# Ledger of designs, part 25: VH-VL binders against q5slc1

Target 1, 112 residues: q5slc1
Amino acid sequence: MGALRGRWAEEEALRFLLGKGYRLLWRNRRTPFGEVDLFMEKDGVYVVVEVKQRASARFGAPLEAITPGKVRRLLQSARFLLGRDDLPVRLEAVLVHGTPKDFRLEHLVLEL
Key: E = the ipSAE of ESMFold2; O = the ipSAE of OpenDDE; V2 = 0.75 times the mean of E and O plus 0.25 times the DockQ between their complexes.

## First folded at step 14 (VH-VL; framework fv_cixutumumab)

Design s5 (at its last look DockQ between E and O 0.61; V2 from the best seeds 0.00; counts 0 for: pae E 6.0 > 2)
Fold by ESMFold2, look of step 14:
Structure s5 (fold): chain C 112 residues (1-112), chain A 119 residues (1-119), chain B 108 residues (1-108)
Amino acid sequence: as target 1 above (112 residues)
Amino acid sequence: EVQLVQSGAEVKKPGSSVKVSCKASGGTFSRYAISWVRQAPGQGLEWMGAIIPTYGTANYAQKFQGRVTITADKSTSTAYMELSSLRSEDTAVYYCARDFVYEYYMDVWGKGTTVTVSS
Amino acid sequence: SSELTQDPAVSVALGQTVRITCQGDSLRNYYATWYQQKPGQAPILVIYRKDNRPSGIPDRFSGSSSGNTASLTITGAQAEDEADYYCQSYDSSGYHVVFGGGTKLTVL
């Protein structure tokens, strides 16, 4: 739906991760270092999840790519939200390709 | 053990471009960023930009924005740095380094590629 | 560089302790990382994320940070420690890597 464009991708990503046993802590949280789309937890590890949507040529610009700089800011945002920097944190991305009626998800883990 | 193998030395004329390669071996290319750092003769280290190959989009230092292009080819585990509109002050050793963005360090460095810009 | 400041040179007598400092406002929010570089060689990682040493770095190397200042300490300096030392962090945006200007350590 047009009124929920962009938001639908985040909802699908959230549903997907909840189905994989992730627990949601916060969403769309602003920090001095940037905004975190989904802040979750899985098996004792805190997870910052960036949701990216592939743009349609008919509707707009390409999806924002995940840069090294953005990853760095996401990590610092996690430290801020946790209030400490000695807890296990992982960064992930969910790429949502297509439209609300015809989409696929790609789950990426930024590992060590 | 991860190794970064860089392409050989280059001699270039002002106004031309150079493209330096950085091939990773002994590890998974997509799990970290590749940073490019240069060092002019007798000078300090200067970060140029980085790419996380899994995500494909590079991040550039302000000074080089518009002149540098950093790319990666996951199929060959190779990153590239292309610097255009070369000037004599671009004469330097160009390093690639494995950048663990999540831990804020670069642990494996290539040997460097000497680029000399002269008439 | 104006963003991270290091003294250009320091000296230490063989076997003595030396501290190399790095100062910058971004160090309040981002760790300093330390590299050693000998002439004609690539840098090597010495200290990361406060006081972590990679495998192969002697325990005479340690790091610390407080406020906008980070330090690399070498206890019992040896001749092979003679090198340039660079601190590295990030700019205030967190998007760009920044190196200090480097400190030349001379072991007397």
Scores: ipSAE 0.060, ipTM 0.721, lowest interface PAE 6.0, mean pLDDT 85
Fold by OpenDDE, look of step 14:
Structure s5 (fold): chain C 112 residues (1-112), chain A 119 residues (1-119), chain B 108 residues (1-108)
Amino acid sequence: as target 1 above (112 residues)
Amino acid sequence: EVQLVQSGAEVKKPGSSVKVSCKASGGTFSRYAISWVRQAPGQGLEWMGAIIPTYGTANYAQKFQGRVTITADKSTSTAYMELSSLRSEDTAVYYCARDFVYEYYMDVWGKGTTVTVSS
Amino acid sequence: SSELTQDPAVSVALGQTVRITCQGDSLRNYYATWYQQKPGQAPILVIYRKDNRPSGIPDRFSGSSSGNTASLTITGAQAEDEADYYCQSYDSSGYHVVFGGGTKLTVL
């Protein structure tokens, strides 16, 4: 049940990013360092995308899960998937606010 | 050139709290985390926690969880570390450092804040 | 567990080469970072991501790794290299920063 929850949000996030020229490499990929929601590529840069679903429709919700540790884990996951640690990788987040029938997306590039 | 300017030395009684500040001079906290590391006299470096000021998210060392609070004010480019329920073993120099999470290093360090806990 | 261990003290003759080693299981997954610290001063970054040197760090400092170990090597030790050296990495969770116990380097 939990695994099914948020799938629609991930689908919408994926659709959104594909529309922006991102290329999907992996989705829902488990690694020893955690699960990567979306692993994508854009303009020669690999992008780990964290999809976060919010029940509230308000803007500016904190990225409370994006801690330094979470960033490290996601980067390690990316490196694991790539089999390399010398390629450019960045983190992005897609916040999905609302319900499957009424939602909005917020795309954040995590500047770290 | 980015510098981290820390608040001055503190002398505290056991059971009290101390809040140390770390202000970025010559830059902002926009693209890195701030780690807090302490060093007791004659001892090694001990990580306490870190915050991403941009997102307000923090991690803490297990040893200090529940007793340390790390915050940041983006408007003033200042990070804070508050340690409560102070004890004598908390006597140490407390450092803040610019923590580039993507690169896995801390390259800019404050000069340290001496906190002395004594009866 | 996510401990990093270092020899507490090592010595090197002036102009000679010394290697300081850091050992820990987490080093299998995370690079070690090395810091130099002199008395009364804050630590200074000297090596990161195994073998990278920040600007201003002499090229006599180098880094390497093997298995669950990482090493800082000083080729042609100078008197000013006398200091404490700390390795740093992360625990298995990646959520916590971990430091080695530090190595006091004496230049003879």
Scores: ipSAE 0.748, ipTM 0.909, lowest interface PAE 0.7, mean pLDDT 93
ESMFold2 (binder alone), look of step 14: mean pLDDT 91; pTM 0.937

## First folded at step 15 (VH-VL; framework fv_cixutumumab)

Design t1 (at its last look DockQ between E and O 0.93; V2 from the best seeds 0.00; counts 0 for: pae E 4.6 > 2)
Fold by OpenDDE, look of step 15:
Structure t1 (fold): chain C 112 residues (1-112), chain A 119 residues (1-119), chain B 108 residues (1-108)
Amino acid sequence: as target 1 above (112 residues)
Amino acid sequence: EVQLVQSGAEVKKPGSSVKVSCKASGGTFSKYAISWVRQAPGQGLEWMGEIIPKYGTANYAQKFQGRVTITADKSTSTAYMELSSLRSEDTAVYYCARDFVYEYYMDVWGKGTTVTVSS
Amino acid sequence: SSELTQDPAVSVALGQTVRITCQGDSLRNYYATWYQQKPGQAPILVIYRKDNRPSGIPDRFSGSSSGNTASLTITGAQAEDEADYYCQSYDSSGYHVVFGGGTKLTVL
């Protein structure tokens, strides 16, 4: 997401995940493989969270932005940040549908 | 045991299109990606593209961008690769493979589909 | 995009050790995966994530990496190991899968 645009969506995603017991390690962290929106930990597993803002409130729509290539880059980013590649890493996505005044969150766990 | 069953051999004219299917059985279709790889006679493996069926998201090799379309039907656990504007150079065996993105490997391969393009 | 290079052909005497090497800039960032292919057959995964073997792959197969290279080593080559071997990784962008040109291994 842009520096300004989508910041509210990221904040809501973070709040949501914190409420679910996730622990924040880094946010908006740049790596040679791209930027990680949220890098978190849950139950001993490191989690890369991609936050996506959707203009519409349409729920259940395909996650077009999460391509295999994007997944690989996010995993590489995580491993880069960890400085090691032998720890469990999971990729998740939080889709924020709507506007700051009226939105819904969709939490996706990528099991690939 | 997961198996990938591909459609049968195709003989096509130049300029036409071919659509190859890859049906997965014995596993969870939503937990991996499907890659398409072809091999011309006597040549090496060439990656064409891949799809995450669960999300319908795909990536394509630059060489085939605009000429190949990879899709998936979750209801039938089937992935498809359609190649248009066929040329004689497209004559090859086309493979689908189960791709575990997190592990960076393709561990289950179809037996291949022979596509012959000739006038 | 990045490419992976392999020697087109190598030979090894029965029972001896052979190393097949894959070279490419992207290997500095991404692991190589190795596949074995015999005539008329689909490729078979033999090594992944540098040095991991899938179930069913003999322990004479091993993997290693150094710098911009990855290597597949067969310690004690058997006649059935005669095949084409391909390394696979990703280009610098991570968006594209790339294969090496393949190495034909002859067991003498």
Scores: ipSAE 0.775, ipTM 0.916, lowest interface PAE 0.7, mean pLDDT 93
Fold by ESMFold2, look of step 15:
Structure t1 (fold): chain C 112 residues (1-112), chain A 119 residues (1-119), chain B 108 residues (1-108)
Amino acid sequence: as target 1 above (112 residues)
Amino acid sequence: EVQLVQSGAEVKKPGSSVKVSCKASGGTFSKYAISWVRQAPGQGLEWMGEIIPKYGTANYAQKFQGRVTITADKSTSTAYMELSSLRSEDTAVYYCARDFVYEYYMDVWGKGTTVTVSS
Amino acid sequence: SSELTQDPAVSVALGQTVRITCQGDSLRNYYATWYQQKPGQAPILVIYRKDNRPSGIPDRFSGSSSGNTASLTITGAQAEDEADYYCQSYDSSGYHVVFGGGTKLTVL
């Protein structure tokens, strides 16, 4: 069935970030504040990564899914998963454009 | 070093719309959100919504959903709040504020824009 | 309800200590932030996150929280501290900003 749709995009995003020196801590983790797609670490900073699959290969499309409210929920989810609130946390997104055989990645850092 | 400069006072008729501007000076417009907060005479602070200017993504208080539109123009470092279908209860001072979402606070506020709705 | 509740008014004698409280269920999960507002002026940030004080705010201002209650404490209250004080947090979902109703502090 269609159960694997979107999982290929998340797997490619993960491979991409691992190749950039990120370390995976958890994936697809549910918290009282929402679900975290990828929870990673890079250079002493904990990173919540939102993965978005798009059929279009167009880059620079608006990131309409990330609002300040979503940011607050993702931050609280990270602190919940870490069990503390004094560690540095960053939010990122990886947009995966196209199909499993022909895709492009757009990597965004959500600085706020 | 960042200041938020708001547009001047406005007098509007019921049923019309108002668009208030909020220009950021002395800094970049892409490293924070902008919140809009209003205060009716003798009343408390009421949050209306927010935007992340870098992405153009806005979030609205449920009370204002459908009547408020918040936008940003990165080229001019200006955020806008437009409120439609005005009524007398919308008479208020409208503030914009720099919102550091990661830190859960608004540190720089505009001086406010007085909007008076009267016939 | 994600409402934040504050007493409408509080008084303090000059030089004494006062505590302004803010109550709401969302404070169990989200920080309270405190703003001061004087007549005809925009609010200014006084305390953020937990007990962080921005530059220019006197150290007589401090914050605390426990359970569903947050407090702003002013030790050695001065005449210039007479103002409205608002707590701010978020609703239980984190999607919406919520302000308390405000507390008018009178310095006697």
Scores: ipSAE 0.235, ipTM 0.781, lowest interface PAE 4.6, mean pLDDT 87
ESMFold2 (binder alone), look of step 15: mean pLDDT 90; pTM 0.938

Design t2 (at its last look DockQ between E and O 0.84; V2 from the best seeds 0.00; counts 0 for: pae E 4.2 > 2)
Fold by OpenDDE, look of step 15:
Structure t2 (fold): chain C 112 residues (1-112), chain A 119 residues (1-119), chain B 108 residues (1-108)
Amino acid sequence: as target 1 above (112 residues)
Amino acid sequence: EVQLVQSGAEVKKPGSSVKVSCKASGGTFSKYAISWVRQAPGQGLEWMGAIIPKYGTANYAQKFQGRVTITADKSTSTAYMELSSLRSEDTAVYYCAREFVYEYYMDVWGKGTTVTVSS
Amino acid sequence: SSELTQDPAVSVALGQTVRITCQGDSLRNYYATWYQQKPGQAPILVIYRKDNRPSGIPDRFSGSSSGNTASLTITGAQAEDEADYYCQSYDSSGYHVVFGGGTKLTVL
């Protein structure tokens, strides 16, 4: 997660995903293709998780950061971390809406 | 079978704008990106930008940044490319293409839209 | 920037083998995709990733890569293979799609 983003959002996202059976592999991992907020595994699939913090608690807002280019970079980062490109990789996003005292999570699976 | 149907040919004056549409049929509109690629007469392919219709997020080639706008309407499964401040060099065939971002390819292409810019 | 370079034109005798090569620094990190284009038609995907062919593409088309290069090989060229071939990849940032200049293949 970027320096300007709250670490609390990432922690809440991680806690949420751990509770859903995800296993953490790397956190805030830098690669030549960018930083991976959370690199996890679930049911034999490797998952790149992008954590986004939003000031508002409104659901359904456009995920403006998930551009085609961002998707490519996340995939490249995952493959870089794995050292191979023949393993199943999935991209997901966790949107954290609100403040540390009052927040909601939105979990998105990128089906591209 | 997925098809991309593009709007018809356009003839424009310099300084005007053109908006080309690309309607997807025969499949889901939410599992891929739409790229826009143009080709001037006798020239090569030139990428302009791409959008993920599901999220409404787009990237643009540096050359066209600020002059091109790519949008999508999920309700009609239609993507749009609008190019403003047209000049003669913008005369080209404009293609939309389905891009599977995870696989890094464009497998379905529209037939192209001819845009002619002349005074 | 990450530019992809192709020879503008190559020729091959009917039934012979021809290799079209694409070169660029970004190919060290990204696969090249190959498209065939005939006059007045939209491009057609022929090879993607390492050596994958879409349904309908003849097995005489194959792909390979080495270092900063990617190549499309036609083993046993047919008359209908006469076309322009474009390689496609991404710039170093991964945010922009880039195409090679295209190679005009003539079948003699």
Scores: ipSAE 0.822, ipTM 0.926, lowest interface PAE 0.6, mean pLDDT 93
Fold by ESMFold2, look of step 15:
Structure t2 (fold): chain C 112 residues (1-112), chain A 119 residues (1-119), chain B 108 residues (1-108)
Amino acid sequence: as target 1 above (112 residues)
Amino acid sequence: EVQLVQSGAEVKKPGSSVKVSCKASGGTFSKYAISWVRQAPGQGLEWMGAIIPKYGTANYAQKFQGRVTITADKSTSTAYMELSSLRSEDTAVYYCAREFVYEYYMDVWGKGTTVTVSS
Amino acid sequence: SSELTQDPAVSVALGQTVRITCQGDSLRNYYATWYQQKPGQAPILVIYRKDNRPSGIPDRFSGSSSGNTASLTITGAQAEDEADYYCQSYDSSGYHVVFGGGTKLTVL
């Protein structure tokens, strides 16, 4: 019960993406390269989605802690989960700003 | 067509700092990471760190953590590497390289900036 | 993390085939990338993500990997292939780039 309350941002991100036509394949899936928050698919493209909770509702702030190393871990996790490296993969983030009763979502495609 | 143009050679005293620039010419800057790799005379390649200019956050090799700062200015398509507390062992050619993180390679390299540290 | 290990030097007779190897535990999880460096020049990309060649690299260059070992093969070696060759991958976490120590190829 307490664990569900702590994952509210991820639940809201998932609902948002499902509403945009994404299909969920796995969530909170562990790999040798780290945990994938949401692993999804849309129109034949596999999508790793990083969900980040922010204390403020400020939009447009730069994604902090998105480093080349973090991107490599996410990409390698996707390839591990797929079992191949020749499928189209996209990395995305959903920033969830605020609180369960007063939040805003920011959806970003990580261009690299 | 795409080139990485680095700042000129530098001669430094031990204990000082050096800041090397790397400007993208003939292409976009925000699609990829910029890695910094050095090579001491007669030695191999040594990765120092990298940044994705769009996001502004760098990650560093453990050896250089605390001494190196990598930054980028998207408006000028320029990345910077600053190395502090220089020692004679920091004498090297310093390269910047364009890294395609999705493809796991560095395809365009600057010509290098020679930094000489001597008393 | 384990570094990538390369033999420091390898020789090949003109026109013969040579294999340059790179070994490290992280190669079980990450492909190796290969660079060629001639004296006084920056490295150039030769092989990436197993066996992909960028434009301008002759088809005598090929790559392979298995387990913790990656190899760069040059068939029909030519004088201009004399250079240093570096493998590159990542540490076990994927957070840091790692280069092998380099292999000096001499074409006899």
Scores: ipSAE 0.293, ipTM 0.779, lowest interface PAE 4.2, mean pLDDT 86
ESMFold2 (binder alone), look of step 15: mean pLDDT 90; pTM 0.935

Design t3 (at its last look DockQ between E and O 0.89; V2 from the best seeds 0.00; counts 0 for: pae E 3.3 > 2)
Fold by ESMFold2, look of step 15:
Structure t3 (fold): chain C 112 residues (1-112), chain A 119 residues (1-119), chain B 108 residues (1-108)
Amino acid sequence: as target 1 above (112 residues)
Amino acid sequence: EVQLVQSGAEVKKPGSSVKVSCKASGGTFSKYAISWVRQAPGQGLEWMGAIIPRYGTANYAQKFQGRVTITADKSTSTAYMELSSLRSEDTAVYYCARDFVYEYYMDVWGKGTTVTVSS
Amino acid sequence: SSELTQDPAVSVALGQTVRITCQGDSLRNYYATWYQQKPGQAPILVIYRKDNRPSGIPDRFSGSSSGNTASLTITGAQAEDEADYYCQSYDSSGYHVVFGGGTKLTVL
């Protein structure tokens, strides 16, 4: 049951992105390069979404752990899942601040 | 056209620290990572770490973990690499490079900063 | 392993074809990138994402890869091609950049 503890944040991030017109392709998919939280599509662009849960309801906190190396693994995971490396891929993060009863979302596009 | 301009040569004593700067001109500082690569005299290239300047998030080669700190100042488009507890084997040319993580290459390199560590 | 190995030196006669190789387990999963370095200069990108040439790199340079091996081929080697060549990829985790030891190309 402990494995479901962070799922509320991921569910809220998913609902939020679906409401913005994103299409879900896979979630929690394992690859040789790591696990992808949400793999989605929007307007012909494939999107890897990292969902991060924070206890504080404040926005603007640094994107700790989103390093060049982490970005590289996420990108390689996307290309593995697609089976090709010539499709447009974008990395995004959804920060879920707070608790299941009182939360806010921050949606970020990771440009590199 | 992007250029990376590095700070000048340094002569340091063992046990001290050095901080090398890398100023980007042209292009948007938030559109790539900055990698730091060193090369000892007569030796090959050795990656030290990289930073995403927009987010200030860095990761380091395991060999340098604990001795190197890489930072960035977006307002001046400048990245920094600080290496502490210097020893003679840290004598090298230190390069910064524009690292396109999505494309798996470094295409623009600074001219290098020579750091000499001697007693 | 994430180590990349290159022969330390190779020679080619002027106008002939040479292949510089790079071997490592991580090349099975990550692209190899090639850099040229001449004495006293910073490296220059030559080949990326297998066989892509940046603008300004002569078409005599090409890349290939298969399994755990990547190659840089120079067809019709010129005197100005004399340089050190480094392959670059990533360790098995993908978090760290790794370089091969470099290959010194001599054009005879």
Scores: ipSAE 0.369, ipTM 0.807, lowest interface PAE 3.3, mean pLDDT 87
Fold by OpenDDE, look of step 15:
Structure t3 (fold): chain C 112 residues (1-112), chain A 119 residues (1-119), chain B 108 residues (1-108)
Amino acid sequence: as target 1 above (112 residues)
Amino acid sequence: EVQLVQSGAEVKKPGSSVKVSCKASGGTFSKYAISWVRQAPGQGLEWMGAIIPRYGTANYAQKFQGRVTITADKSTSTAYMELSSLRSEDTAVYYCARDFVYEYYMDVWGKGTTVTVSS
Amino acid sequence: SSELTQDPAVSVALGQTVRITCQGDSLRNYYATWYQQKPGQAPILVIYRKDNRPSGIPDRFSGSSSGNTASLTITGAQAEDEADYYCQSYDSSGYHVVFGGGTKLTVL
């Protein structure tokens, strides 16, 4: 899905998270377990951020791409990048709804 | 303490479908996944699929792709597994389990639902 | 898809040590989880993330890993340890859960 995602959506997601005090470590980082859109840090916690672009501006729609397997792969990717699996890592998602001229952001924290 | 309560035993004819329920109590339904695992008589454990109830997203084992549907109702804290086009080989005990995806384990299991498929 | 292989059966004398091994390529990337199952009962988690024990699991149960293998060790086997033991991990894609074939442990 990353190939179908517009770069503008990722830029907006990044800008949004930077504004909230996140620090960027890597973007568009490929691992044996998949690609990490944004790998960030906030308050001593490493955060894998999945950015999804949606044509619809409707909020609350199911996050269809965030399956158990996807979550697992993102975690593995994070741990791979860190070179260790004993550090706190959480997953988040930023949904970008709309177009570059008119969009909304939905920030989701995956609680699993 | 989290418990998973499954629906009762089922007896089905070949070609029919069965829907097993798994109701969670004593915890936050939105903070874990639910996996479904079956076990034929005298056989090993076989993973069927899993769902994240919070997002309604699921993965399925390739063997059951297109024949199994896993859903969840957050309002009732209940997960469902529906298996269609039943065959005699589908005779098994079907388990639901709390699946902590972040930790890679299933720590709470239902008691199982026996599904018997016979003509 | 990846497979996990286990010996179908092993035996141990009371009070002795036994190791149950799980082998599979996916274990190079994913930890194994171990479950105990007794007849007519649901599986019980006994070891996760290599060597962690849930509360309530005796410390005679331990886990280890090396290369493409993971092992469950019972140091000082008790009669109540007689059961089937399953290792669990994930296939190479990470999207599918996979179980070993199970090992029937007999305590003599």
Scores: ipSAE 0.811, ipTM 0.921, lowest interface PAE 0.5, mean pLDDT 93
ESMFold2 (binder alone), look of step 15: mean pLDDT 91; pTM 0.940

